Miniprotein binders against o13629. Designs and how they scored, part 5

Target 1, 363 residues: o13629
Amino acid sequence: MLEAVTNPKSSLATFSKQLNGLLQAKVVVCKSVNPYFNLALENYLYENSTAKHCLLLYTNSPSVIIGRNQNPWVEANVKLCRDNFVNIIRRKSGGGTVFHDFGNLNYSVLMNREEFSHTENASIMIQALRNLGVHARLNQRHDIVLAQSQRKISGSAYKISRNRCYHHGTMLLNSDLEGVREYLRSPSTGILSKGVSSTRSPVSNTKLLKAEFIKQVISCFLLHKSHSTTTKPLSKPRASSKRLYDIEPKSVITLEQNDLLGVPSILKAVNELQSWEWTFGQTPSFKQHLESTELSVSMDISVVHGRLEKVIFSTPNATLEHELSSIPWTGLCYESGFANTFLISGIHSKEAISILKWISDSI

## First folded at step 15 (miniprotein)

Design d02
Fold by OpenDDE base, look of step 21:
Structure d02 (fold): chain B 363 residues (1-363), chain A 119 residues (1-119)
Amino acid sequence: as target 1 above (363 residues)
Amino acid sequence: SYEETVRKLEEAIREAKESGDPEELARALLYLAFALQRMGDFDEAVRMLQDAIQTARDIGDKEMQAVALAALGLAYERLGDLQRAMDYLEQAIRVAEQTNDERLIELIKYLLEWVKKYQ
């Protein structure tokens, strides 16, 4: 435990020593379920860890995690996520959208760029699963799947820079797989997005206990990374599973959220991840066509940086088309910016308000 | 540009103050707040809406006061302060109910329910 810095001077040296311990750790187990903190911690370790290999393990509260170049309105039901207190977070890694909950374990292997391997980190996870009686394999998409059913149990993504990389993924233990389908199902129609689309795959839970799985992952990781320094092939698993926890207690750190609240770069990363500008403003440009046969209206929207760039109406009523077109749409946030048009209720016709309400329900 | 829109709205605010047209002033203040929100200047939008609310109170324009309160609620929604967003929208409803404008009341209630979906 990093003791919360209650006293600033004596605490700085202790905090610095603890922080250095964190940066040298081979394994970091975060107990926080705050997804913003956990992703900020992952970024912090990515940028600052001096360990050759660092394994980060964490679990998030219910959260939709979108890839760096994805459109949240295409990848998720944004409204439903909000209605159910499901966080929507844009990660700094590429790849597809994933759902996190208390039934997931997230893993991140942080390493030097030269040591990047899709298969190596997956092999550690597959071995941990095997030790618990779960037979899994890596598929052609680099997903971990159950050997029999071919159902996905772990998705992965990565980030590679000049010197460092991480390979991270989810492990489905006891997740709500039905809720996941609802949150990941956008109700939005007519969207033409330049964003990266997610590939959906049938998923399953491993039904493993989190604590047991964490134990096996740590064990397999430490073994694998200790043997990568010694040219001897993995001979028979000697039954001495006891001796691996006798590895220097300094190599495995357990962390709470409060332990790092004093780190400015983590706070900055948390604030960035919570920001609308990061989450929605970083959305790739898209267009949307909407049509209401009932209201006899069509609408073409161009969206840039999550804001309306252009809106075009078509209606049989030229006066109504002119009224709708006279509204200053440009720069309004896609999902919530139109609500500002309702504030000027006195200048809009009843018909225009009906259309504005329809737009509100449709985007 | 947004900067050009802001300048035009600042001019409209001056003209409305000079002409003594409170309705035009109210409208221009709201549009300016929206323009500022579009620019991502939510803090200035909040300040402008606070001024609009005070102006509407000073002139006794309850309709404009309700609209400006609702706009302030939406500005706080944009800032991620959903509690303040709801509090100001609820205040806006209470003020709007004093106008007997059923349409305005319905619209602000809709905005409140919309913000509640984002909690």
Scores: ipSAE 0.018, ipTM 0.401, lowest interface PAE 5.1, mean pLDDT 83
Fold by ESMFold2, look of step 16:
Structure d02 (fold): chain B 363 residues (1-363), chain A 119 residues (1-119)
Amino acid sequence: as target 1 above (363 residues)
Amino acid sequence: SYEETVRKLEEAIREAKESGDPEELARALLYLAFALQRMGDFDEAVRMLQDAIQTARDIGDKEMQAVALAALGLAYERLGDLQRAMDYLEQAIRVAEQTNDERLIELIKYLLEWVKKYQ
């Protein structure tokens, strides 16, 4: 946009023309696997696309994607994710937690509010599956399931504002469903959360080749949205990759992250999605109760905007209770290992040290 | 509050630099880094800890040097750089072993094992 443009005027005109072509596209296939960029791009198209319907397709590197109002410490093992380079990202739509990897395809249909339909986009996906020999149906929760086993292969969520909406979902093609369960198994206990909890369903892969599924999804989407009644099939979608500066108004474009490096609103959105304040700080307020019979102590924690608001210890040893309460808990980021710096920054009794270690092992 | 603590320690750093007091400088840098880590400002904490480690080394305070190295390891763990986290905690142990503070040695060893728990 205007901040990203280098003068001279010819470069501005070329960039603006190519960006306008993107905003008129009916299908965008993004080759980036960066989940922060892909979600930022989705939001950018949601706000700025002029197409009646726009289909965005992308795949993310290994990521835990939590819904807008979820608690990441309930839904995931945060330290395990961090230790293994698995992103944790809060998306802007509601719903439950999912795992994305290279065996998953994400789809998003962006449209005006009045065009929204819970079932229309699912029927397009089901037809694409059927064309490839996978028999699926929509269940009561609006998930796509295999007809025979009723195992979930696609979940979806939506975001609706005054003027625009998107309906987006996952399609499990060849994801590592077993290897990734540990990332979604929170070690935390005793959390009472106001956040939305995931309703986890048995899942399965379709085992389809991604390239073949993408072709069918694009074909079914374009046929459906054209409302053609003829027996002649539509022209093949244009799937060839183009750089942003040579993008023309086309039905189908292929996009890479570097094509939009100079768009300030996308960069701003990427930075926001990467921030602690968004992913963890937007967590609905929660409480946690922890007990140790061995140490004869309990701990009650209130967390607001991802920070400790109040910490109360209960122990029959009043001297120990006072010692633990003198630690400056309020304002501390709630995170695995939040007590660790206190182990090396003060003078504590052996009993207090044992409790600090217990806290570090419990959260 | 941590915000008030940060402001006071930033002032202490400025005063220690002006007066040429390296012991106060090292102490203020270390405690500023702890406050930053507890607030979640890990990148800034890393910068303060690098200075604290060097200042502690220059004044020969091996306990402070070990504590600052351990804190640096914890900051890198939060930043997702597990290899650097382990490397700095191992350095902290080696420096701590040159002191008579057996409790500090045990605590830094505990932190190394905590950092490695999913490895």
Scores: ipSAE 0.815, ipTM 0.941, lowest interface PAE 0.7, mean pLDDT 86
Fold by ESMFold2, look of step 21:
Structure d02 (fold): chain B 363 residues (1-363), chain A 119 residues (1-119)
Amino acid sequence: as target 1 above (363 residues)
Amino acid sequence: SYEETVRKLEEAIREAKESGDPEELARALLYLAFALQRMGDFDEAVRMLQDAIQTARDIGDKEMQAVALAALGLAYERLGDLQRAMDYLEQAIRVAEQTNDERLIELIKYLLEWVKKYQ
């Protein structure tokens, strides 16, 4: 159940005890900003944590996070993201697309399936906000919104299996809400997709300091879960009481990415999440129809597992139609610019070249 | 099948090396790199293109050299290295301008502008 890869600086027994401590922790604060590591860690805790409830807190470098069943070419500008070092990552949970940056905090509550509640974890977040002077409420879509403006400050999603679940979300603290919207604005048209579409809501920042919010979330979480799991008073009275996390430091673990170099299942998950086959290849099958009146052509594309399955051109010019259909479209990765290498390979008519350019400009 | 295309091109590369035919070697390397890029194997495509560029240069085939440089630029764009992508496409243009192939020059210039689309 617990694995250790040999590290010259660590013994197997010591690493195994450290890993068991992680799997029993009530709160894990991860200092990595690597979104692939953080999502892999979340999944690892989801599958392996033995705590009744575990709170994971983390922040990601700029990233577009799409839901499990979404189409990234519908939800984001893929080339713009690639050009600006903005990650595009498919997460394991359902729901819509969000943007993460250094100005938001991500939270994930991992629990046994029987403990799942849409509202309980939101109430903890709302109390933490109230303690810092931010008045918020849960709306009918289970988003946390500012009480006055009704603008969203936290969205969430969940994953439920037979035994375990997690409820995770974002809290907008000081995110760049205006400057990053273009990453979520797809230039693609004509896509007919079975994928889940995002529901857009107006958003706002709370303007809270991340360190202060983390402290309040931990305090509210530990007090709430302590109350819900015990029916007896504390054994000893105290003249003043510290917050629960101040009393139970072993319950709260701060984690760095390097602490888990010896866990092969995490490394495997990171590699999987980084792969094209996961983020793009797991896209539900879709079709796309494109037309150019100027070029008197239409193009119908079917895409399966992120690769072109079939491409059909319609044009009155039968020689051109045959020429375009002779290009080996099947098996190509569906990507912005997938036609570009055909422009410089082989010999094409002037009309075919114009159409290849049109495809590159349209996808 | 791109997998079958890769196998046939790997065989063609072996045959070209055995027979000492650098023109066929450069062509096979270039087509292998195209197939790899289209399958999404950009790191391996870069390695093949580096060999294709050198072989094309050694035999004086400036059109093939320009095409291989342009393909290398496209591979780096897909790898997220926009600076290298632009540098290799600019090199490809300079080499293509030493040919009679005005259409190739136009196409590589188009690809450079496409790569720069969000700059």
Scores: ipSAE 0.823, ipTM 0.945, lowest interface PAE 0.7, mean pLDDT 87

Design d02
Fold by OpenDDE base, look of step 18:
Structure d02 (fold): chain B 363 residues (1-363), chain A 119 residues (1-119)
Amino acid sequence: as target 1 above (363 residues)
Amino acid sequence: SYEETVRKLEEAIREAKESGDPEELARALLYLAFALQRMGDFDEAVRMLQDAIQTARDIGDKEMQAVALAALGLAYERLGDLQRAMDYLEQAIRVAEQTNDERLIELIKYLLEWVKKYQ
């Protein structure tokens, strides 16, 4: 427990000691369900952890997490997410879009670049699953799948820099798999995206208790990483039952929801992750073609940094085409551009309004 | 660029404050809010729209007040506060009905229906 620092001078020393403890921790269990905080904490540990290996464990409230180079309008139902208060967050790692909820456990292994292994961290998770009677394997896509059904139970992504990396992933324990399907199904059509597209796979829950799985993951991680530091060729695997009790208690830290909200770099990272500019403005450029046979209209849009760059209308009615083309589309946010345009453009024709309504229903 | 437009509007707001022209101030605040919304800065747009609404009330410009209220409703929709979005759009309709601008009333009613589709 990071004690709430009530006394300012003793507080800074205690906070500094606690922060140093966090930065040296081999395992960090975050109890926050705030996805912005958890991703900010992951980034903070990535940048500042002095541990050779750090395991971060956390759970998020209902959230769609998109990869660094993905298009949210292709990867998710952005509308449905907004309507249901499901956060859309762009992570700093690559890979595909995932849904997080209270039934999912997130893991992140932070390490030096030289120690990066896709298979090693997955093996720790597979061993933890095995210890709880769940038979899983790594597939060719580096997903963890159930051995029998081949259903995905864990997706992963990574970030590699010059000196540091992390490998993070999901573990489906008791997640809303129906919500996963709905929120990850874009209604948008005609999008030609330069973004990375997700590969969808059949998913399943492990049906494990979170607390038990966390215990096994911590145990397997600490055991695995303790052996990697001893350069001595271990002869025969003596099942040395090193009890969980021989782990220096200082190696595992539990964080409460508010413990680090006073850290300026975490606040900055939270604010970045919450920003429209990061979430939507970092969207790779795309084009979209839309057509309505009923309204006898087509439109071609280009979108750069989540904003309309160009809009081209084609209609049999030249007056209507001119009216629609006279709207100052350029620079409008893609998802709200039409609504903002109603307030600015002084649109008078009923036909133009009908087309703007159609656009609103189509994007 | 929108950044250049924002700078010009910030200057226009300053000049309008210095000159004591409340109409130009209300207009500049409204246009700044629209520029900020276009840039995805909805939090700052909310602040500018609140100022625009107050300024429009003070000068008795019901049209500008209705537009600013509707824009504030849309800003809150983008922020995920659908209840505030509807409340401000409903206020915008009530103010627009005092202008006898049927077109403005129709547009704001459509925006309210559009937000209600998400409930």
Scores: ipSAE 0.036, ipTM 0.537, lowest interface PAE 3.7, mean pLDDT 84
Fold by OpenDDE base, last read:
Structure d02 (fold): chain B 363 residues (1-363), chain A 119 residues (1-119)
Amino acid sequence: as target 1 above (363 residues)
Amino acid sequence: SYEETVRKLEEAIREAKESGDPEELARALLYLAFALQRMGDFDEAVRMLQDAIQTARDIGDKEMQAVALAALGLAYERLGDLQRAMDYLEQAIRVAEQTNDERLIELIKYLLEWVKKYQ
């Protein structure tokens, strides 16, 4: 039995051809629901796509997506997200915090900087909605809203570099709008953040089927971008009704997560997006003031790179203040219950234990 | 810094292994695990705590075993494995109850309730 030695060169050549196909694609539909992979793929296409315009479409599993300069502890209930396996991810674009789930479709239009138009991209989405009987408009905040109710159905953000940009957004189809509220409600009090705050708006679902909406978005995108390339004065308008079918099938790629696991830059980007250093360590510096009238204590926390830089206690008991100040707070990761390890790592006074419990209950 | 503390504790672990001092080994492993947890390295903290628990068991130090089990519960809470977090905190309570340290028992019970509060 001749073991067919699968020539490793043939697999590499096939992979390279697939990768080149991806980088030239006008539309990429990702089937992965892994939010780290999808954001890594978006970044990969942003950096490497040779297409003049690339539309990426994807859906994420339940996840909180924070803006590049946001504070996760202000924008979300970090503990509740962790406890419910809701990933918190810091995106590389600006803007506010959004929740992603299976009822949301994400779109990203990646293009050269010169081609950047958030209004054009929004118009494509509005046309796709219109083709499915949903009347929407762009508002002054560049959100897509339902024409009647003015409820937000799509938020957007962008990243612009020297040569490339993307404009991406959400589209609420059948999202769990009620369940999301608790994940986006920070329990944290007394935070003075330098981060960008989210503006909340009333939201609604479009109630569209995902597959139908994807089909319309692809069609509208391909039609719109085919017309924008024809700004050279071609002579007489022969009304050749180029049927929608003459879209070269090579222009639309469907991807699964497994198709790109061999790409080192995607793996690196996934690992970066999963890292504590990216998610939490990139948090803009903030301060938090906590006070307990019952315990007659206040605590001032300075947080830099998601770690405690300075902690100051104020209490009428100088011995207790000294005890609390002797705890090695500096360098501690800022998280709900960060004081918990100190409850069991040493011998503390009853008063210090009560304060450590209070800290663990307050953050 | 926590990084300096980690380095010193790694050295103490090496020295304790070379000298054959299991008490110092268990202590150094436990304190290393606390430093790692505080730094956000929960996966490495879990490894150190497993070794600390075994070493503490081998020397019959039930207090250290209970603390290490409780710390392991906290590490798994940070990893999002709430079931394992509760299981280890419950084990920590059962081991601590074999000690006369009512305070430790109360503290571990508090940690268990704290983990449960958001389920």
Scores: ipSAE 0.683, ipTM 0.922, lowest interface PAE 0.7, mean pLDDT 88
Fold by OpenDDE base, fold request of step 23:
Order: structure tokens, then C-alpha cells, then sequence
Structure d02 (fold): chain B 363 residues (1-363), chain A 119 residues (1-119)
């Protein structure tokens, strides 16, 4: 039995060659449905891709994706998402909150800063839709909408740095549009947020097959970016059926999650995106006012880095106000049921227990 | 601060282990778990609560066992494991019913209904 001595140098050289291939790719199709991995991969390609233009295509498992400067407790039902295993992720781009599921396709175009055009990238997507019989247009908000119904089928956001940028967006194919409404409806009341608010619009599915749409997007992208390199205004569109097959096989990469588990910067980015400190701790400061006429109590909360900074009670019962104010609120993580541990950790008055239950039912 | 509370409770756990005081050990583990939950460290809180439940069982303190089981249910609710949350809250009720503390039983029943309300 010849023990194949897997030469550790050959594995490293093969991995390095695969990584260099990824960084030079014009198109990357990720098969992973892990949203943390897909957003980490987008950041990795943003920082490290040597391609003039790189198209990333991916789908996420059920996930609420919030903008860089948004408040998750304003933009979503955080508890309902947790209880249904719906991920909440803070992206590094601006813009509003979106829901991703298996019926949505995400696109990201990564490029140098000087090549930035959100309209050009949207035109590629509109052409791909048109080739499949879907008539769409770009609206004044830079959303892609169906031409007839004006319903939103694609939202987009961007990030621009000194040397690099990306423009990314959704494409609704066969998403659960009813479930989307529940996860994106915050139950929270009385919140005064410094965060960016989402603009909601009526949405629709394109009802396209994902595989066919991916094929058209890749084709339209490669054709568009090949013509932009030819400075000569070539005359009449010769219908040169340059077969999609003459695309150098090195220009389109299909990737799985396991292919990049050895990349330390991707692992670091996954861990950052999964962290409470990134997701909730990066929330802009907010205040919340709550009132119960029945209990004759009001509560003013200030939240900084997703933790309680100050809680102020107002009640006609001075003894009860003192009891409630003696609870160690400062530093507590803000979320539904944050008062529940105080119900069982000490002895409280009957009135204080009623207020702690009210807090747990109101947030 | 919660960080200062954690440090003091870690000292109390060390002293209780050195002195061989299981009652103080169970109490210090339980209060450390509450501090950790309040800080958002639910995984470490689960470990401390498992140790607190075992120590409380070994000394026969049913009240502390019921509170620690209820706190473990709350930790799993925060982790999104609603099935374990309900299972531990139901265990906490069954243990609390052996104490005749009607107030504790009512509080844990409220926590169970609160977890169920969002299923």
C-alpha cells in the first residue's frame, strides 16, 4: 500500500494558486448560503481583488440585513427573528434594512473607485431581466422596479473608500414576501433613534429561475465589461455570436465555504459579523419612553452601544421609585426580556414585580 | 459595574472552594451567572448555572435549585433555544412546587408563559 505522502508544500502551493485565481476572477459564484461567510467574502474581495471589475453572486439563508448606521430594534422584530432562527446581520454598507432568503439572489460589483457607477451595474441587471422576458427600470431612488406595476424587485447600497468601492443589491426571484413583513415590523414603541431609517416600498417577485437568471447576469456582465475595454466605437452591432463558451474558464469561479476556511482574514471577518458587539454594540445611541397609565409609571431609557446607560422611573410612589432605581440597570444588554433576571434574583415589592413584568411585556 | 461584580464573585467562588463551603459556592455561582447573563455572556452563564444546579442538588437546597433552573431557562431563551428554555422552566416549576414558596412558583410560571407568548 503506497502511503501517498501528501507533501504539505503541494497543498500550500495549490491553495495559493486557487486564492490567486479567486483574486483575478471577473465573476465569483458562491454556493454557500451562510450569510456571515458571504458578507465576509464580499469584504475580502473588496479589499483584495485585483480584477478591474469583480461580480459576486450569492444567496443567504433567512436573514435580516441592516445598514451600517441602523438600529435593529427599529428596523426589525429582533425577538421574532431570534425565535425563528433568522439571522440579524449589520453590513458595512449604508442604506436600509432588507430581508434575504433562498428565493433572493444577491449581486455585488467590486471595482476601483474611479469605475464606480450604480446606474451601469443596474443596467446590466435590467438587461439580464429583459433577456428573460421581465421588463424592469431604474427609479429615482436607484431601485429596480417592474415597468408595469412599479413594484420594487431590487434594492441596492454601496460603499466607497479611497481606492475601492462596491455596489451591491438584492434580486427578488421567489422570496417569501409575507414572512418578510413580519420580521421587518418592529413591535417597539417610543424609540427616538439617531440611526438611519429605512424607506419601505411595495415589493414583488420576478418569478425567474435562479440558475437561468445567474446565467444571464454573468453573460450581460462579461459582455458589458468587455466592450468598456475597447475604446474604439466599433460600428454596427455585428451579431457576432461570440459563443459564451469562449469566456476564458479562469474568469468565472464557483466557490464553496470550505474552499476559504483556511483564509485567516475571512475567519476574522466572519467572527466580527457574528459578534454581538458588531451587530448590536454598533447601534447608534437611542432613547425610549414607555408609559403605563394602569401602573401609574413612566420609564425613560438611554441606550449606548446596545447597553442601558440610564434608566429613569417616574411614579407617585416615592418608595417604589427608589426601589426601581436601586436595580443595577447600567451596562445591561438591551433586548426583549432584559428585566426577567431581576424577577428571580432578589426580593421585590408586589408593585415592583408588576412593573418588571410590564417592562418584559413592553420591550 | 458588572465587571467589578464578576471579579468579586470569582473571588468568592475561589474562597468557597478553599474553605469547602458548598452553600456559599452555590450562591456565588448563581449570582455570577446572573451577572454574566446581564452582560450578554450567555454561554459562560450556562456553564455557571449547570455547576450551581449540581451544587444546590448536592446540598438539598431546592429553592436555589429552582432559581438556577429558571435562570438556565432564561439563558437558553436568549440563545434562541426555546425548547430547552421551556424544558428548564418546567423543571424549575416542578422543583419550586416542592418548596411551598407560592411566590417563587408564580414568578417561574410567569417566565414560562412569557417564553411561550412568542412561539
Amino acid sequence: as target 1 above (363 residues)
Amino acid sequence: SYEETVRKLEEAIREAKESGDPEELARALLYLAFALQRMGDFDEAVRMLQDAIQTARDIGDKEMQAVALAALGLAYERLGDLQRAMDYLEQAIRVAEQTNDERLIELIKYLLEWVKKYQ
Scores: ipSAE 0.683, ipTM 0.910, lowest interface PAE 0.8, mean pLDDT 89

